VHH binders against Salicylate/benzoate carboxyl methyltransferase (BSMT1). Designs and how they scored, part 39

Target 1, 379 residues: Salicylate/benzoate carboxyl methyltransferase (BSMT1), of Arabidopsis thaliana (Mouse-ear cress) (q6xmi3)
Amino acid sequence: MDPRFINTIPSLRYDDDKCDDEYAFVKALCMSGGDGANSYSANSRLQKKVLSMAKPVLVRNTEEMMMNLDFPTYIKVAELGCSSGQNSFLAIFEIINTINVLCQHVNKNSPEIDCCLNDLPENDFNTTFKFVPFFNKELMITNKSSCFVYGAPGSFYSRLFSRNSLHLIHSSYALHWLSKVPEKLENNKGNLYITSSSPQSAYKAYLNQFQKDFTMFLRLRSEEIVSNGRMVLTFIGRNTLNDPLYRDCCHFWTLLSNSLRDLVFEGLVSESKLDAFNMPFYDPNVQELKEVIQKEGSFEINELESHGFDLGHYYEEDDFEAGRNEANGIRAVSEPMLIAHFGEEIIDTLFDKYAYHVTQHANCRNKTTVSLVVSLTKK
Below, E stands for the ipSAE of ESMFold2; O stands for the ipSAE of OpenDDE; V2 stands for 0.75 times the mean of E and O plus 0.25 times the DockQ between their complexes.

## First folded at step 12 (VHH; framework vhh_5c3l_4)

Design n5 (at its last look DockQ between E and O 0.01; V2 from the best seeds 0.00; counts 0 for: pae E 18.1 > 2, placed apart)
Fold by OpenDDE, look of step 12:
Structure n5 (fold): chain B 379 residues (1-379), chain A 124 residues (1-124)
Amino acid sequence: as target 1 above (379 residues)
Amino acid sequence: QVQLQESGGGLVQPGGSLRLSCAASGFTFDDYAMSWVRQAPGKGLEVVSAISGSGGSTYYADSVKGRFTISRDNAKNTLYLQMNSLKPEDTAVYYCAKGPEYRNRWYLGEFDYRGPGTQVTVSS
């Protein structure tokens, strides 16, 4: 038994017994599939906007990567947490475009590019892959080149790629999802996430889980990425440094909690079910991100930016439409988990309530939610 | 400021044809995908067709596939929708819609801005 294989990060053996419910829940950590009105594909405008905001960071890091690697003839890119729909290709398109433009400017040949789209096995990859012909056609028109697209099903909290095979990783709005619901949340009653009324223990539980997960992520990716390879990661984060429990009144999980409480009040949902439900989610601040990265030690931070966050203002239209749009967006990312726990029957009513609550808080000015964009270089 | 203005709507009999036009201004037209979306009374918005910034890629909803043709003239900053074999079910307000970003010129079926719309009524 070659001792070199000993340090194989033990596959998180999901302990079998407690595993079924947790596993079932983890399986539900997928976005709504298909191309219907409630699908992620149809309700991912915010994610698209965030990609736009991160574009400068992505471009710079792509260029620097190419230069540092002395213009390799082959590049492998991974999109981690790609979800379903066209958004999966947005970053890839930008990366390829950047590479081609750069190579032309320096009279180098463009590399062949493999693109691996990663998500949980339960993700609707079929919907995503349907867009590949369109993507390639447009890529050929604009860059006179093609990209080879592959699926990589699996959790990004597990090993996904061979050692030193990746050059560039992009992940947007995925890593704020935890590998599981944190433990010891029994006292966080009436809320499915952190609020000002939550105990400090709830915050600590969430932070600890985040630290574990993100550390694991970094460790795994450090094995897969070549030296001087890059990662560009975008998180839902928070701008609060002083009070870790504080979330603004318009925080999407707070609004969802309020909506569920309405249903409890109306007798449609049991209080006990609500108390038992917590989101496998964490919105880190800048300091928390830095600490995990520095502690893990495999990557250097190139850039870290914070950007404004707004779920409701897709259109400068009326508050009602904005509320519905936000509701649809939140539904697309949370519906499978909610159905698994509360059942399908209450979902429409729940998001009607959500839309209503959004409209009630239209004047909320002190938003705590931000998008955090971080770029990393593999040491 | 982004401006979109639809024209060409009207009343037509079943089986008839209409050609919609959209005049665009306030942005680099060929950098963005464009879409036609419609809203029937009591229904939500539906993307009926989309075209990439270059015009090289198109999308059609199943309900209009084979009957509608989307095109664009980037030199004129104009989007078109040729609608043939119109059905009563096609009755709606039709909106010209702009794609979200320069880098998303090939991103079809999404939009950040739309025009005021033009009424299309298919009735005997």
Scores: ipSAE 0.010, ipTM 0.315, lowest interface PAE 8.8, mean pLDDT 86
Fold by ESMFold2, look of step 12:
Structure n5 (fold): chain B 379 residues (1-379), chain A 124 residues (1-124)
Amino acid sequence: as target 1 above (379 residues)
Amino acid sequence: QVQLQESGGGLVQPGGSLRLSCAASGFTFDDYAMSWVRQAPGKGLEVVSAISGSGGSTYYADSVKGRFTISRDNAKNTLYLQMNSLKPEDTAVYYCAKGPEYRNRWYLGEFDYRGPGTQVTVSS
């Protein structure tokens, strides 16, 4: 053989398709679900696909961070918008495994690792914290290591951590939530969010709020992340550049709007209350993300990827269970807002309507979901 | 065809300096991480330093940190290693190596191609 064409240096490789399926810890979490009552099979499949899709970006950025920081003996990572689901442990596991495997192959000692889990103070942190001892037991078996887990309650639109203390930030499917409903939505009555019938002024109001919120997020994180530290962020997004009103993923909000309209027809909700309710949500495209990041200026973009998914028909699922599972998932993220605006009395009926609408949609509709994955280095 | 050609090796006294160069052709240089690896007599390969395609990320082995500096000139398709404060332990053949291409993976220290190498000898 010609040595010039042979790879003779030991390398790190991770094949995620087989290892994840065989890990007892991952299987136990999947069978238990987060809050149990709010588990949903379609959302669980989508969330797993999103994590699998983002893994190469997360692994690459974790490795490059360790190299650029010259293998520090202490690493502090944060999961922002962690909720009470298993996704936080899956991402944390991947980060720790990447660090340990890299350190072994480069002949470095593995660092001590602090993992900070962030969500709003109202989040059920206790459900997640009950799994920490089991998670560390599995880490000891698979990686001969453990980590320290802490809660960081607060809005990620505020300061959360000491200056220059974080090395790596991960957040998945959280940053599409706005700090508040955009102002000046008077001409978008009848819609929970942007739709084809919405005026351009509604799109601009949502975009403006997203620009303010994401700019603030970046500035706040830039104070907390060390130089050459990194972020990996995953958004619900859209691919369309030419139609500002098109929304690849806003299907769920349309079904919720239809469900609320049913309650208006039944006299359980007033039309004026429906017209006053708007989602504090925005699904950016690639160009919109790039513009905010570049204008704010604290971070360099490493990767920015757009991924589309199409689930097609639900041929292999029980329609009733699929509808109820999706309803439970949307309920988990939206119920506090709905109770605050409409009152608790209508919530059970509302999500019965939602589950029904999902079954009619799931039998006959193609679904498309777009995810944007961006990785950043602090300058 | 990927081509990598090292130059700049030689004999120096302890404490001296050398600058290694690697001319690259046959691929889009800016798209790939590059590294310097060395092989001392009777030893295996050691990754000395690596640099990302843009030049924004670097790695140094503990044995060379603070003494060696990796850089690249993407306009000239050239990789460099500035070697200062050389020690007899740095005596080795030094290879320029091109990082691999994977659709969904990347690993430090793995390479698909390397050059023929240049000898560096540090002795009194």
Scores: ipSAE 0.000, ipTM 0.196, lowest interface PAE 18.1, mean pLDDT 77
ESMFold2 (binder alone), look of step 12: mean pLDDT 86; pTM 0.885

Design n6 (at its last look DockQ between E and O 0.62; V2 from the best seeds 0.00; counts 0 for: pae E 3.4 > 2)
Fold by ESMFold2, look of step 12:
Structure n6 (fold): chain B 379 residues (1-379), chain A 124 residues (1-124)
Amino acid sequence: as target 1 above (379 residues)
Amino acid sequence: QVQLQESGGGLVQPGGSLRLSCAASGFTFDDYAMSWVRQAPGKGLEVVSAISGSGGSTYYADSVKGRFTISRDNAKNTLYLQMNSLKPEDTAVYYCAKGPEYRNRWYSGEFDYRGPGTQVTVSS
């Protein structure tokens, strides 16, 4: 899912903070590049489907931005959480195509476009940069244009760009990742995330951390984006408004928890290691997003949409193959964090258990997912 | 308050089958590994089978491998033991048991709680 977790390279940057859990966790998020080609392909198809779902919002906001800024001759775009694969360029292509088509229709010169790709410093930017000549050849064929590509390494929970320099910010499936595991997360042992049996205190801890992180994100981006510039953000989210413990599409963390419990049963994982492992993840609903945005105050909401769609369709594949395909997808997203915490030796066995659980619970093979798309204008 | 109640025992001919059930309440069933233990006349307790909280991992004593199948239905808080190809040596009181330590770790020979047991008798 998050491009930052698919392909990373080890960082030579060293953090002097003595907090081993924080350091190991951050490093795990960056260390996914080793054998990601096959799992990379599976995540690429998912990301393409998510972008297609959000495309109308992205196109509309790109057009409105151009018109409201009176067709600037220079546009600077940022893709936050870009990763190292070709999916980093799908949203950029849609943005550039929209701008060029609009300019042609209204008889304006197309602007020069800078595309700033952001991820953590440990990201394999070089793989992304090597794709740029191919991407620009595609643009020349389809749009008679090209763009300039730059890297912007750093956490999007810190400043990334100079003040008033960006016109459009896009981020897809990155902001549900928290800056850290929530504090005061007690009595949720054995579970990697919120489940229906979790205490209310677990929900409150996750929500509090999300509120802090997203508030900081908005404040920081508000310094970097021009007045009347725009952001389009896509989250893994939920539709449930009135039950804070229900999770519409987070069954995969429950299945992963169950798989780790199986390994504890077999003596391959200690229970204390399992109980210390929590996902730095939050799937907001529409009201929670709206409340943070309105309280922070720098942005006006243009659209806020909830999209439910079924990813399930029935192949001529047997149950084992279908379970294996889901396991590979979740592995691609979670393996770096799992290796950093539990070690590499258990990972193959863990995802064999995961695939088994998908087979035993056929409802999980035909799932509905929820995405939230929000578009914002800087005041 | 933890409660375990076994059922499904009885008298059966050699080669026959029985299915034991154990209804559980008073604890979060899904969180715990569960086991079947048995006590033959004049003998100590033997762990026959165990299953992880999720049902994804199982253990069988060598004496019952291939003949017995443990399972659980976490929606019904129920543990099962399907016993096929029964032998006179399987005659025992069978107990449903919850281990004494760590929710996800199976346990041999000792448990926090067990039910009152159900008698299984294999005789011609």
Scores: ipSAE 0.338, ipTM 0.769, lowest interface PAE 3.4, mean pLDDT 80
Fold by OpenDDE, look of step 12:
Structure n6 (fold): chain B 379 residues (1-379), chain A 124 residues (1-124)
Amino acid sequence: as target 1 above (379 residues)
Amino acid sequence: QVQLQESGGGLVQPGGSLRLSCAASGFTFDDYAMSWVRQAPGKGLEVVSAISGSGGSTYYADSVKGRFTISRDNAKNTLYLQMNSLKPEDTAVYYCAKGPEYRNRWYSGEFDYRGPGTQVTVSS
């Protein structure tokens, strides 16, 4: 065996460390699984409310889709970013009901419906699928149509479905999560997101990442959705147009930043760790959203609505309880990322601080956060 | 330019109370932890109390724990120190200081900036 052929394949030293961290972080972009007290399923009341708020838009677009497609005998629906729990079925249920009612009204047969629930592979799909029998039972009571539920694991920033196979896409409170943490955030020290003290470069970095991600999303979905198919998308957004850095004092990431700073102050978290942590999140305003859609060009905007957002006004009269509920909600959506970066040991303390800060800012009246509901038609 | 100005010091009898205030300007006040430090005659600087930027966390020296309360009004860019049950041992010049955000740095006396100070005298 001639020793000469030691082909030193240059070990492409992929800077493995950065890739591993990025990959690890992406894996952590899931919601808290299970059905425990801190689970997303147990702490998704806000999301449920938002679904209710968006219901009229969903109903209208479902009806129009059915009419424009001349009442097809088969419909494929996708729920993108479904997370875990029963909320995943709420939109689907409304869609199916809408279709059935419409078909009955025009004396047509209801289509068979495939429902695809999409989220990252790390999502707790098992918790969601446990609800399928219940979901089916409820549908049978009201509908003659057969609905089949499937899982579609993967990032919605990647190809998920075959070409021209989808008729309707619904996504609620998912697309404000970016595919990755924006680059060039080195100067956003002490904040895990955009604040008034952030440099303009931080805003631009976040906006650019959002534009890239959402453009990619639209392109991908344009390949998967049939002509005249529809998307109904709900974002966490902002109502500010003049100052892109401004967030109200009760902004959930501001409160979380404050909480982490408290822990830094107490010596429980290192400053360097805090400075290295940024949320893969962006809350667009209406203009930013429109610009991306128009620029991409594959979809027509049917409706775009802005709705008030209140994390704290849980009907509960007790400010403390309200604070805890909000803390639990934010925990459910952020805990995996936080644990990955800061460790599990500080999480309880962190969200105690968060609850405290919520209570301290209970009088915040000018909220910048809104829910943006947009409906799109595939050209 | 960072400016800190203390007020509220004075002469008080043992067991009495004082409230110190510190007006801050020249920086984003809520982004920084603030502290009260004191220097007694012939002694070094001592951190008396500190508060995080958001006010969610506080620190007290053992010598003042239970007697002093630190607070801040970020809307007014003002730091406060309520001093109750004052003792002769509390006699010192009290300084308002910006930072440090790290507790471990407090012991090194590394403050970003401190005010001119206000005299507190506890004497019968």
Scores: ipSAE 0.821, ipTM 0.938, lowest interface PAE 0.5, mean pLDDT 89
ESMFold2 (binder alone), look of step 12: mean pLDDT 86; pTM 0.885

Design n7 (from m4 with N104D; at its last fold request DockQ between E and O 0.57; V2 from the best seeds 0.00; counts 0 for: pae E 5.8 > 2)
Fold by OpenDDE, fold request of step 13:
Structure n7 (fold): chain B 379 residues (1-379), chain A 125 residues (1-125)
Amino acid sequence: as target 1 above (379 residues)
Amino acid sequence: QVQLQESGGGLVQPGGSLRLSCAASGFTFDDYAMSWVRQAPGKGLEVVSAISGSGGSTYYADSVKGRFTISRDNAKNTLYLQMNSLKPEDTAVYYCAKGPEYRDRWYQLGEFDYRGPGTQVTVSS
């Protein structure tokens, strides 16, 4: 056994420190699978909208990447946190389209393209891959081109790809999910996330976990992405700079907390169970995001944009329908964890309460939630 | 310091209506469930109605169900009790009460941390 192979760079295995048994439900973090009414695929309208908002950034970065790399004959693209359904292909489609249009414009041959779809192993990849034939057909019609689609199951807080193998990474509405529930969340009773009544320590705990996770993410991706490669990342974030505890009254986790507290009031959910449930989530602001990127140092920030965030109000829907749509959207992203912790029996009632609360706050205009789009270049 | 102050009590004829209000201060109002309790002459305290912190869930005693409506305005830190079809049996001092924490059916046990000084409601011909 040739000793030269010993220097296997220790896979920075995120020491899976024993997720304390207390947060076992985090292991159930995944989007609702299938194509049913409560599935992610059926309730991902917001993701489409977000992609539309991010499209200009994505197009620019794709073009610049191609130019900076002197129009390579091979491109590998990764969609991180692809979830389930046809929306997994939306960004990829735009990327390929952009590449082809650019190549035609400059009279160069289009590259062969590998597309890797990444998500947690528990994700419903089967539903996603069923769309590949349709995707390829559309691609052929539009661009007279094809791509090769692969799955990459695993946490994006671990190594997913070989060194210097990726050219472009896209991730939308995935990186705000933390690798685990923050430690030392004390005295945040009755809240599954940060609220104005939360202690400062809760905020710090969440921020620290975010910093750790996102730093790790950047470090890992820096090993996998070629020099001058690009990342386009979209986060759920917040627009508040001065008060880190403040969330508007219509914040989706606040509404969910309120809904759960209602169930506790009614005796359907135990107080102890609620207190034991915290979301592995963080919504950074622009400053926090910049700081992590700059501190890690492997990437240059090209663009950072903030956009409005709206879960339920599509222009033509009444308040009730909007409430239900928002409830369905939140359900699609949180139901597996909720079931794991609270059981299946309360889920319908819970989201009925959620929908009710959304309708009660229909006039909430000052939302703290935003979409943050950031583009990065690998140094 | 937690403060609760009731208002809106008075004398009404049977079948009449009253609306009670409770102004709350000294705590994060929307984090706590609230209740109305009453004490009739010679009787103990009775929970009349309760409402969750968010207002999404309510409780009514059987004696007032269908006649009373509890509500809250969290922006105004105010609790309300609309009392319709009042009966002589509803004569009592009515208290606004703060729940201790979000607990399972605490209102059924008559538990509260604080209550106001009360307002007199008299139903008489």
Scores: ipSAE 0.809, ipTM 0.938, lowest interface PAE 0.5, mean pLDDT 89
Fold by ESMFold2, look of step 12:
Structure n7 (fold): chain B 379 residues (1-379), chain A 125 residues (1-125)
Amino acid sequence: as target 1 above (379 residues)
Amino acid sequence: QVQLQESGGGLVQPGGSLRLSCAASGFTFDDYAMSWVRQAPGKGLEVVSAISGSGGSTYYADSVKGRFTISRDNAKNTLYLQMNSLKPEDTAVYYCAKGPEYRDRWYQLGEFDYRGPGTQVTVSS
């Protein structure tokens, strides 16, 4: 039997010992096989941590939006870079719950809510759409409500929505991905990204591409979001202000670069393949983020917070397990790109090397990677 | 100025163990792969073992697999070779050698950029 039909055949559903029957949302989270189990599990844990960190900002901005718009009867929300599976609903659930609790408190009717899930057309939206009925059942239990869910395929570096149609935009760990690899990186060979030994020209190339991409993003969203609508955006960033090249020894792209160099040493990856591979990524600092927003001019900054970054289980005493957990997280994000460039044959070995290198740096004390949460109001 | 200084050689009985060390200076140690090469009496240079700059990958000649272990401590700029179950055939001058940053199996060609003065290992009753 095709796994996509399992939930529509009651006799097979009743015999499923693998999932919790108490909640449809919890049951959907227990499902595997159809969502790429290892990649799904690692990505799910990361996204839950990121949401927990950003939740106070998301809740406050949702409440303030509702009050400043005078409790509209209709709300359209977008999740940009939603990925696949249950994670698409984490922020949406929090937004809807916040709206319903606020409306009850002030004795207003809850609005109808459209939730638009955006990612590239190649995204597996169908895995996410399978969870919509379960998500709405959970909303009915906890909030006595439901919402309408739509897909919005396309690049968020293009127009995605009709003008003045969105009230709230959320995006988490998506906007650090650049639209393309920066040009003029030939002097940064052997490194997938900026490292402490990189030339200043590599930093300038990456910063310039980020400035162009994020400026474009802001301008495009300003056409689509209503006046006094809000955005809550979360980036992987850095807390260093003085040396734009500095990345500590635990930086994930540095560890991945070293792992690929090991495979070149073993003859499993060619030198030319390594030298041709660069991450389309940028980790801004607070100042760089502020400057783009202020120069573009369509949005007022409400909050900008910096939080510690944690990809692994730092609470585990077993360095190997912590190293494997971080490797699984980075693998989930990078594997499609790595397979496309290097082929599938080397990926397991590559992340074994990565996990080992994480354990060799388990006591790194001066980590500079942070999570940046910014909230914006459309002028 | 690149400087490599080996230590830890000496006389040992068959079946014994020695640990060689190599102190490195004058270059960014962890950027470069390293190797141990040896020269037995009347013979040419043989690559014994190699290790990547990060320490994540190693190579061993067939003659020493399972008996020798290469390692590096990048915080101390030091390369090591633990030699167990030593045989008379292991008698040689052992050299610490600096390799490239990264290159496909460079160690199989017997190439290196620099080497130290060597340390004598003698396995005899």
Scores: ipSAE 0.572, ipTM 0.876, lowest interface PAE 1.8, mean pLDDT 83
ESMFold2 (binder alone), look of step 12: mean pLDDT 83; pTM 0.854
OpenDDE, look of step 12: ipSAE 0.429; ipTM 0.781
ESMFold2, fold request of step 13: ipSAE 0.141, 0.013, 0.150; ipTM 0.682, 0.563, 0.677
ESMFold2 (binder alone), fold request of step 13: mean pLDDT 83, 83, 84; pTM 0.851, 0.855, 0.856
OpenDDE, fold request of step 13: ipSAE 0.331, 0.687; ipTM 0.752, 0.895

